# Ledger of designs, part 4: VHH binders against Uncharacterized protein AF_1724

Target 1, 305 residues: Uncharacterized protein AF_1724, of Archaeoglobus fulgidus (o28550)
Amino acid sequence: MEEKFRNCILGLAVGDALGMPVEGLSIENIRQLYGEVRDFLPSPYGDLNAGEWTDDTEQMVVLAESILETVYFDPENFAERLKRWFLETNSRRIGPSSTKAISNLMRGVHWTRAGVFSDTCGAAMRVAPIGLVYHFSLNLVERYAEISARVTHTGTAAIGGAVAVAVAIACNVLDFSDEEMLEEVLRRVEAYDNLLAEKIRYANEISDRDVEYAVEKLGNSISSLDVVPMAFYSYFAGKDFEESLIKAVNAGGDADSIAAICGAIKGAKGFAIPERWLEGLKDREFLEELATKLYELHMRIVKLT

## First folded at step 12 (VHH; from k1 with K98M D103Y Y106T D107E)

Design m3
Fold by OpenDDE, fold request of step 16:
Structure m3 (fold): chain B 305 residues (1-305), chain A 119 residues (1-119)
Amino acid sequence: as target 1 above (305 residues)
Amino acid sequence: QVQLQESGGGLVQAGGSLRLSCAASGSIFEIDAMGWYRQAPGKEREFVAAITSGGDTYYADSVKGRFTISRDNAKNTVYLQMNSLKPEDTAVYYCAAMYTEGYRYTEYWGQGTQVTVSS
């Protein structure tokens, strides 16, 4: 179980870092520039080095640290930490919805009203700690995923996306089969957004198709309606961690988020992360320690219940 | 367009104090937050302190208990009171203002003011 925590957290970061260089690019552009991306690359804009990760991982860390502080998820604490993070970070890759929500928070708007009606994937990309720490209760995972999403995003697909990812991670930690995991995810996501649920189902159905077909059918925009299904496609389409992530990254578009989510879900399943990626990953030790702390927190909570 | 002008920097001995000021001018609007950042030679720019329009304050761990950020809305000015200064506080200090209009985020930056703390 501890290994799954580790692989989930590191997998998210690895996916983020792998996708970072090709974020915003089409599949065609990726092919022209790189052929196929299989390893870390620096940002073409010069703002990040190879192996460095973006706001996806940063926000995941913020959520993790919030949970570590409060034991049970506290949206007030999370909102506060988001503001702090926003002020401290050098990253300017933050999604527009998150930015607007954090702006509202900084203006003194309560977190219950600060979230914007948007379906962008900011909530889904960061939600992994919730799926990990609270996997002892899928209902709690769903509840916390929803609440955490609402701090910044109130679109049904944004919320549903966060729920989908968190539940998938929890199911994987619980050693559910892929079929069982998918059924659990779909059942819960349907309560929020039926279109998202349908697309996630379809992502599994087309897992035998190539990435071009998947992007054509599912999309690769910053919307949770695209990002989350593409992440699930990549998860199902790859036989191991490496293949899944390579598919996710080379899908282009919101590649860092697609790959981050895919990496988190794949890691939570227990798939080994290639050593070459781990060796090149920024702050690997920090992330490993973070995963350990989350695991210890989980154990503490379960012991007390 | 907003312009930020820092002042109050200088040379001070370890244990001494300085008070930085950041005056905003130009198109005055409701900003989300104002903050101070610093960059020492050979190091990356780092967060020092910030105050949000909602009145919340934030500090880097390295300056907590020593620095205090405040604002005067009437003067469109943010202040950084720096006490118990250390040589490691030596840097160029930059004022920043964050603003969001709709989904568009904008940062405004000052030119910076040198703070030198001698041992």
Scores: ipSAE 0.896, ipTM 0.960, lowest interface PAE 0.5, mean pLDDT 96
Fold by OpenDDE, fold request of step 16:
Structure m3 (fold): chain B 305 residues (1-305), chain A 119 residues (1-119)
Amino acid sequence: as target 1 above (305 residues)
Amino acid sequence: QVQLQESGGGLVQAGGSLRLSCAASGSIFEIDAMGWYRQAPGKEREFVAAITSGGDTYYADSVKGRFTISRDNAKNTVYLQMNSLKPEDTAVYYCAAMYTEGYRYTEYWGQGTQVTVSS
């Protein structure tokens, strides 16, 4: 179980870092520029080096640290930490919805009203710690995923996306089969967004098709309606961690988020991360320690219940 | 557009105090937060302190308990009271304003003021 925590957190960061260089590119552009991306690359804009990760991982860390402080998820604490993070970070890759929500928070708007009506994937990309720590209750995972999403995003697909990812991670930690995991995810996501649920289902159905077909059908924009299904496609289409992430990254578009989510879900399943990626990953030791702390927190909570 | 004018920097002995000020002008109504950052030679710029339009304050761990950020709304000015200064506080201090209009985010920066703390 501890290894799954580790692989989930590291997998998220690895996916983020792998996808970072090709964010915003089409599949065709990726092929023209790089062929197939299989390893870390520096940002074409010069702001990040190979192996460095973006606001996806940063926000995941913020959520993790919030949970570590409060034991049970506290949206007020999370909102506060988001503001602090925003002020301290040098990242300029923060999504527009998150930026607006944080702006509202800074203006003194309560977290229950600060979220913006958007379906972008900011909530889904960061939600992994919730799926990990609280996997002892899928209902709790769903509830916390929803609440955490609403701090910044109030679109039904954004919320549903966060729920989908968190529940998938929890199911994987619990050693559910892929079929069982998918059933649980779909059942819960349908309560929030039917289109998202349908697309996630379809993602599994077309897992034997190539990435080009998947992007054509599912999309690869910054919307949760695209990002989350593509992450699930990549998860199902790959036989191991590496293959899944390669598919996710080379899908282009919001590649860092697609790959981050895919990496988190695949890692939670217990797939090994290639050593070459771990060796090149920024702040690997920090992330490993974070995963350990989350695991220890989980164990503490379970013993108290 | 927002303009920021910094003042109050200078040379001070270790243990001494300085008070920085940052006056904002222009379209200041949509400022989400104002803050101070610093950059020492050979180092990256780092967060020092900030105050949000909602009135919340934040501090870097390295300055917590020593520095205090405050705001005078009537003067559209933010202050940084720096006490118990240390040589490691030596840097160029920059005032920043975070501005959000709709979904567009913009940062405005001052020219910076030199703070030197001698041992």
Scores: ipSAE 0.896, ipTM 0.961, lowest interface PAE 0.5, mean pLDDT 96
Fold by OpenDDE, look of step 17:
Structure m3 (fold): chain B 305 residues (1-305), chain A 119 residues (1-119)
Amino acid sequence: as target 1 above (305 residues)
Amino acid sequence: QVQLQESGGGLVQAGGSLRLSCAASGSIFEIDAMGWYRQAPGKEREFVAAITSGGDTYYADSVKGRFTISRDNAKNTVYLQMNSLKPEDTAVYYCAAMYTEGYRYTEYWGQGTQVTVSS
């Protein structure tokens, strides 16, 4: 179980870092520029080096640290930490929805009203710690995923996306079969967004098709309606961690988020991350320690219940 | 457009104090936050302190307990009281104002003021 925590956290970061260079590119552009991306590359804009990760991983860390502080998820604490993170970070790859929400928070708007009506994937990409720490209760995972999403995003697909990813991670940690995991995810996501649920289901159905077909049918924009299903497609389409992530990254579009989510879910399943990626990953030791702390927190909680 | 002008920097001995000021001019609008950042030679710019329009204050761990950020809304000025200064606090200190309009985020920066702490 501890290894799954590690692989989930590292997998998210690896996916983020792998996708970072090709974020915003089409499949055709990726092919033209790189052929196929299989390893870390620097940002074409010069702001990040190979192996470095973006706001996806940063916000995941913020959420993880919030959870570590409060034991049970506290949206007020999370909101405060988001403000602090925003002020401290040098990264300006933050999504527009998150930026607006954080602006509202900075202006003194309560977290219950700070979230913006958006379906972008900011909540889904960061939610992994909730699926990990609270997997002892899928209902709690769902509730916390929803609440965490609402701090910044109030669109049904954004919320549903966070729920989908968190529940998938929890199910994987619990050693559910892929079929069982998908059933649980779909059942819960339907309560928030039917279109998202259908797209996730379809992602599994077309897992035998190539990435081009998947992007054509599911999309690869910054919307949770695209990112989350594409991440699930990549998860199902790959036989191992590497193949899944390669598919996710080379899908283009919001590639860092697609790959981050895919990596988190695939890692939580227990798939090994290629050592070459781990060796090149920024702050690997920090992320490993973070995963350990989350695992220890989980163990502490379940012993008290 | 907002202009930020820093003042109050200078040379001080370790253990001494300085008070930085940042005066905002130009278009007057509700900004999200104002803060101080610093950059030492050969290092990246780092967060020092900030105060949000909501009134919340934040500090880097390295300056907690020593630095205090405050604001005077009537003067459109933010202050950074720096006590118990250390040589490692030597840097150019920059004032920043953060503003969001719709989904568009904008940062305004001052020219910076040199702070040098001698041993």
Scores: ipSAE 0.898, ipTM 0.960, lowest interface PAE 0.5, mean pLDDT 96
Fold by ESMFold2, look of step 17:
Structure m3 (fold): chain B 305 residues (1-305), chain A 119 residues (1-119)
Amino acid sequence: as target 1 above (305 residues)
Amino acid sequence: QVQLQESGGGLVQAGGSLRLSCAASGSIFEIDAMGWYRQAPGKEREFVAAITSGGDTYYADSVKGRFTISRDNAKNTVYLQMNSLKPEDTAVYYCAAMYTEGYRYTEYWGQGTQVTVSS
């Protein structure tokens, strides 16, 4: 089980770092500039080196450290840690909805009101620690994913996207089949956003089609309505971790988030991450230690219940 | 649009104190936070302390208990009281102001003030 925690956390960071250089590019732009992205590249803007990750991984770390401190999810603690992170980070790549929500928090707005009405994917991209630690109860995973999303996002697809990702991760740690995992995800997500649930189902149905077709049907914008279904498509379409992540990155658009989410879900299933990507990943040892701490927290909680 | 003026730096003996000031001027509608960052030669700029418009204060672990940030709302000025200074605190200290308007985030930075702590 500990390996699944490890590969979920590392897989998220690998996906983030793989997608980082092509964020905002179309499939055609990626083909013209790089052919097919298969390995870490430096940012074309000079802000990040090959193997460095972005706010997707940073915010996942913030959430992980919050629950390591509080044991059970505490949205006030998470909101405080988001403010501290925002003040301390040198990152230029922070999503607009998270930025506005954290601004509200800094101005004294309580976390129950600070979130912005937006469907961008910032809540889904960071939620992995909730799916890992609380996998013993899918209902708790759903509840904590929803609350964690509301700290920054109040759009139904943003909340539903966080639920989808957290539940998928938890099901994969529990060794659900892909069909069983999808069923659990869909029945919970449809209570939040019907269109998102339909697009996740369709992502599975078109998993035999190429990435261009998937992007045409599902989209690749920063919206949870695009990112989350594209991450599920990539998960289903790839036979292993490497194939899924290459499909996710080469979708373009919000590629780092699509690939981070895909990497988290694929890693939670236990798929091996190519060693060449682990060797090039920034702060690999820190992320491995984080995963170990999350696993130990889970074991501590199970002992208490 | 915003100008930040730091003052109060200088040379001080280890164990001593300094008080930095940062006055903000210009077209300031509403801030999220003001704070202090520092950069020593050969090192990356690091967070020191901040105070949010909501009134919360934050400190880097390396300065917690020794430094205190405060704000004079009427003067739009923040202060950093630095006590029990160590040679490791030697750096250029920069004031920053952080603003969000709609979804647009902006940071304003001062030119910096040198703090040198001798053994």
Scores: ipSAE 0.749, ipTM 0.914, lowest interface PAE 1.2, mean pLDDT 93

Design m3
Fold by ESMFold2, look of step 13:
Structure m3 (fold): chain B 305 residues (1-305), chain A 119 residues (1-119)
Amino acid sequence: as target 1 above (305 residues)
Amino acid sequence: QVQLQESGGGLVQAGGSLRLSCAASGSIFEIDAMGWYRQAPGKEREFVAAITSGGDTYYADSVKGRFTISRDNAKNTVYLQMNSLKPEDTAVYYCAAMYTEGYRYTEYWGQGTQVTVSS
């Protein structure tokens, strides 16, 4: 089980770093420049080196460190840590909804009111630690995912997207089949956003179609309505971690978030991450230690309950 | 548009103190936060301390307990009291101000002030 925690956390970071250099590019642009992205590349803007990740991984770390401190999810603690992170980070690859919500928090708005009405994927991309630590109760996973999303996002697809990703990760740690995991995800997501649930279902139905078809049907914008279904498509369409992540990255658009989420879900299932990607990943040891701490926290909680 | 003017840098012996000031002028819009960042030769710029408009203060672990940030809202000025200085604190110190309107995020930076701590 500890390996699943490790591969979920590393898989998220690998996906983020793989997608980072092609964020905002169309499939056609990617094809022209690279043919198919299969490995880490430096940012074309000079802000990040090959193997470096973005706010997806950074915010996941913020959430992880929050629950490591509080044991159970405490949205006040998470909000405080988001403010510190925003002030400390040198990266400005930060989503617009997260930026506005954190601005509200810095101006003294309470976390229950600071979130913005937006469906962007910032809540879904960071939620993995909740699915990992609390997988012993899918209802708790759902509730904590929802609350963690509300700190920055109040849109129904944003909240539903966080629930979808956290529940999928928890199910995969529990060794659910893909069918069982999908059923559990859809049942819970439908209560938040019906269109999101429909698109996740469709992502599975078209998993044998190529990436260009999937992007045409599901979208690749920064919206949770696009990113989350595309990440599920990529998860279902690949036979292993490598194939899923290559499909996710080459979707273009918000490729780093699509691939980060896909990598988290695939890693939680226990799929091995290619060593060449781990070798090139920024701060691999730190992320491995983080995963170990999350596993130890889970074991501590289960021992007490 | 906000302009930032730092002052107070200089040469000081290890164990000594300095007080940096950063005055903001221009736009009267409320700034999300003001803070201090530093950059030593060959290193990436790093966070030192910040104070938010909501009144919260934040410190890098390396300076916690030694540095204190404060502000004078009437003057739109922040101060960094730096005590128990170490040679490792030697850097150019930059003042920054952070402002968000709608979904537009803007950072304003000063030109920096040199702090040199001799052994």
Scores: ipSAE 0.732, ipTM 0.910, lowest interface PAE 1.2, mean pLDDT 93
Fold by ESMFold2, fold request of step 16:
Structure m3 (fold): chain B 305 residues (1-305), chain A 119 residues (1-119)
Amino acid sequence: as target 1 above (305 residues)
Amino acid sequence: QVQLQESGGGLVQAGGSLRLSCAASGSIFEIDAMGWYRQAPGKEREFVAAITSGGDTYYADSVKGRFTISRDNAKNTVYLQMNSLKPEDTAVYYCAAMYTEGYRYTEYWGQGTQVTVSS
């Protein structure tokens, strides 16, 4: 089980780092520049080196550190840690909805009201620690994912997207089949955003089609309505971790978030991450230690239950 | 929009105290947070302390318990009280103001004030 925690956390960071240099590019642009992205590349803007990740991984770490401190999810603690992170980070690759929500928090708006009415994917991209630690109860995973999303995002697809990703991760740690995992995800997501649920179902139905077709039907913008279904498509369409991540990155658009989410879900299933990507990953040892701490937290919680 | 002027730096013996001031002028009502960052020779600038407009305070682990940040809104000034100073606190200290208007995030920086802690 510890390996699944490890591969979920590392898989998220690998996906983020793989997608980082092609964020914002269309499929056509990626084809013209690279043919197909298969390995870490430096940022074309000079702000990040090959193997470095962005706010997707940073905010996942913030959420992980919050629950490591409080044991059970505490949205006040998470909001405090988001403010601290925003002040301490040297990176400005931070989504606009998260930026505005954190600004509200800094100005004294309570976390129950600070969230922005937006469907961007910032809540879904960071939620992995909740799916890992609390997988013993899918209802708890859903509830904590929803609350964690509301700290920054109040759009129904943003909340539903966080629920979808957290539940998928939990199901994969529990060794659900893809069919069983999808059923649990769809049943819960429908209560938040029916269009999102329909697009996730469709992502599975078109998993035999190529990435170009999937992007045409599902989209690749920063919206949870695009990113989350594209991440599920990539998960279903690849036969292993490597193939899924290459499909996710080469979708373009918000490629780092699509690939981060896909990597988290695929890693939680236990698929092996190519060693060449682990060798090039920024702060690999820190992320491995984080995964170990999350696993130990889970074991402590279930021992007390 | 915002201009920041630091003062209060200088030379002090280890174990001593200093108080830095940062006077802000311009559109200071829209600030999310004001804070202090420091840069030692050959190192990246690092976070020291901040106070948000909502009144919360934050400290780097290396200074927690020794430094205190405070704000005087009437004077548009943020203070950093530095106690139990160590040679490793030697750096140029920069005041920063962070604000968001709509979805636009902006940072303003002072020119810095030197703090030197001698053995």
Scores: ipSAE 0.688, ipTM 0.892, lowest interface PAE 1.4, mean pLDDT 93

## First folded at step 13 (VHH; from m3 with R104T)

Design p4
Fold by OpenDDE, look of step 14:
Structure p4 (fold): chain B 305 residues (1-305), chain A 119 residues (1-119)
Amino acid sequence: as target 1 above (305 residues)
Amino acid sequence: QVQLQESGGGLVQAGGSLRLSCAASGSIFEIDAMGWYRQAPGKEREFVAAITSGGDTYYADSVKGRFTISRDNAKNTVYLQMNSLKPEDTAVYYCAAMYTEGYTYTEYWGQGTQVTVSS
């Protein structure tokens, strides 16, 4: 179980870092520029080196640290930490919805009203710690995922996306089969967004198709309606961690988020991360320690209940 | 659109105090937060303190308990009271303003003011 925590956290970061260089590119552009991306590359904008990760991992860390502080998820604490992170960070790759929500928070708007009506994937990309720490209760995972999403995003697909990812991670940690995991995810996501649920189901159905077909049918924009299904497609389409992430990254579009989510879910399943990616990953030791702390917290909670 | 002007820097002995000021001018209506950052030679710029338009304050761990950020809305000015200064506080201090209009985010920066703390 501890290894799954590790692989989930590292998998998210690896996916983020792998996808970062090709974010915003089409499949065709990726092919023209790189052929196939299989390893870390620097940002074409010069702001990040190979192996460095973006706001996806950063916000995951913020959520993780919030959980470590409060034991049970506290949206008020999370909101405060988001503001602090925003003020302290030099990274400006933050999505527009999250930026607006944080702006509202800074203006004194309560977290229950600060979230913007948006379906972008900011909530889904960061939610992994919730799926990990609280996997002892899928209902709690769903509830916390929803609440955490609403701090910044109030679109039904954004919320549903966060629920989908968190529940998938929890199910994987619990050693559910892929079929069982998918059934659980779909059942819960349908309560928030039917279209998202349908697309996630479809992602599994087309897992034998190539990435071009998947992007054509599912999309690869910053919307949770695209990102989350594409991440699930990549998860199902790959036989191991590497193959899944390569598919996710080379799908282009919001590649860092697609790959980050895929990496988190695949890691939680227990798939090994290639050593070459771990060796090149920024702050690997920090992330490993973070995963350990989350695991220890989980164990503490379970012992107390 | 927004101009920031720092003042109050200088040379001070360890244990001493300084008070920095940052005066904002221009279109400051939608400022979300104002803060102070610092950059020492050969080091990256780091967060020092910030105050949000909602009135919340944040401090770097290294300055907590020694520095105090405040604002005067009538003067459109943010202050940084720095007490118990240490040599490691030596840096150029920059004022920053975070501005959001709609979904567009913009940062404004001052030119910086030198703070030197001697042993």
Scores: ipSAE 0.898, ipTM 0.961, lowest interface PAE 0.5, mean pLDDT 96
Fold by ESMFold2, look of step 13:
Structure p4 (fold): chain B 305 residues (1-305), chain A 119 residues (1-119)
Amino acid sequence: as target 1 above (305 residues)
Amino acid sequence: QVQLQESGGGLVQAGGSLRLSCAASGSIFEIDAMGWYRQAPGKEREFVAAITSGGDTYYADSVKGRFTISRDNAKNTVYLQMNSLKPEDTAVYYCAAMYTEGYTYTEYWGQGTQVTVSS
């Protein structure tokens, strides 16, 4: 089980770092510039080196550290840590909805009102620690994923996307089949956003089609309505971690988020991450220790219940 | 459109104190936060302290307990009281203001003030 925690956290960061250099590019742009992205690349803007990740991983760490402090999810603590992170980070790759929500928090708006009505994927991309720590109760995973999303995002697809990702991770730690995991995801997500649930279902149905077809049908924008279904498509379409992540990255658009989410879900199932990606990953040891701490927290919680 | 001017830097012996000021001028918007960052030669700029418009204060672990940030809204000025200074505090200190309008995020930076702490 501990390995699933590690591969989920590392897989998220690997996906983020793989997609980082091609964020915003179309499939055609990626093909023309790189052929097919299969390994870490430096940012074309000079702001990040190969193997460095972005706000997807940073916000996942913020959520993880909040939970490590409070044991159970506390949205006030998470909101406080988001403000501190925003002030301390030297990253300039922060999503617009998260930025506006954190601005509201800094101006003294309570976390119950600070969230932005937006469907961007910032809530889904960071949610992995909730799926890992609380996997003993899918209902708790769902509730905490929803609340964590609402700190920054109030759009129904953003909330539903966070629920989808957290529940998928929890199911995979519990060793559900892909079919069982999908059923749990869909029945919970449809209560938040029916179109998102339909697109996630369709992502599974078209998993035998190529990435270009999937992007045409599901989209690759920063919206949770695109990113989350594309991450599920990539998860289903690849036979192992490497194949899934290559499909996710080469989808283009919000590639770092698509690949981060795909990597988290695939890693939670226990698929091995290619060593060449782990060797090049920024702060690998820190992320491994974070995963160990989350696993130990889970063990502490279940012994106390 | 917003200008930040730092002052109060200088040369101080270890254990001494300095008080940095950052005066804001120009088109001043409601700001999310103001703070201090520092950069030593060959290193990345690092966070030192910040105060949000909601009133929260934040400090890097390396300065906590020694530095105090405060804001005087009437003077549009942020202060950093730096006590028990160490040679490791030697850096150029930059004032920053962070502003978000809609979905547009903007950072304003001062030109920096040198702080040098001798042993």
Scores: ipSAE 0.747, ipTM 0.911, lowest interface PAE 1.1, mean pLDDT 93

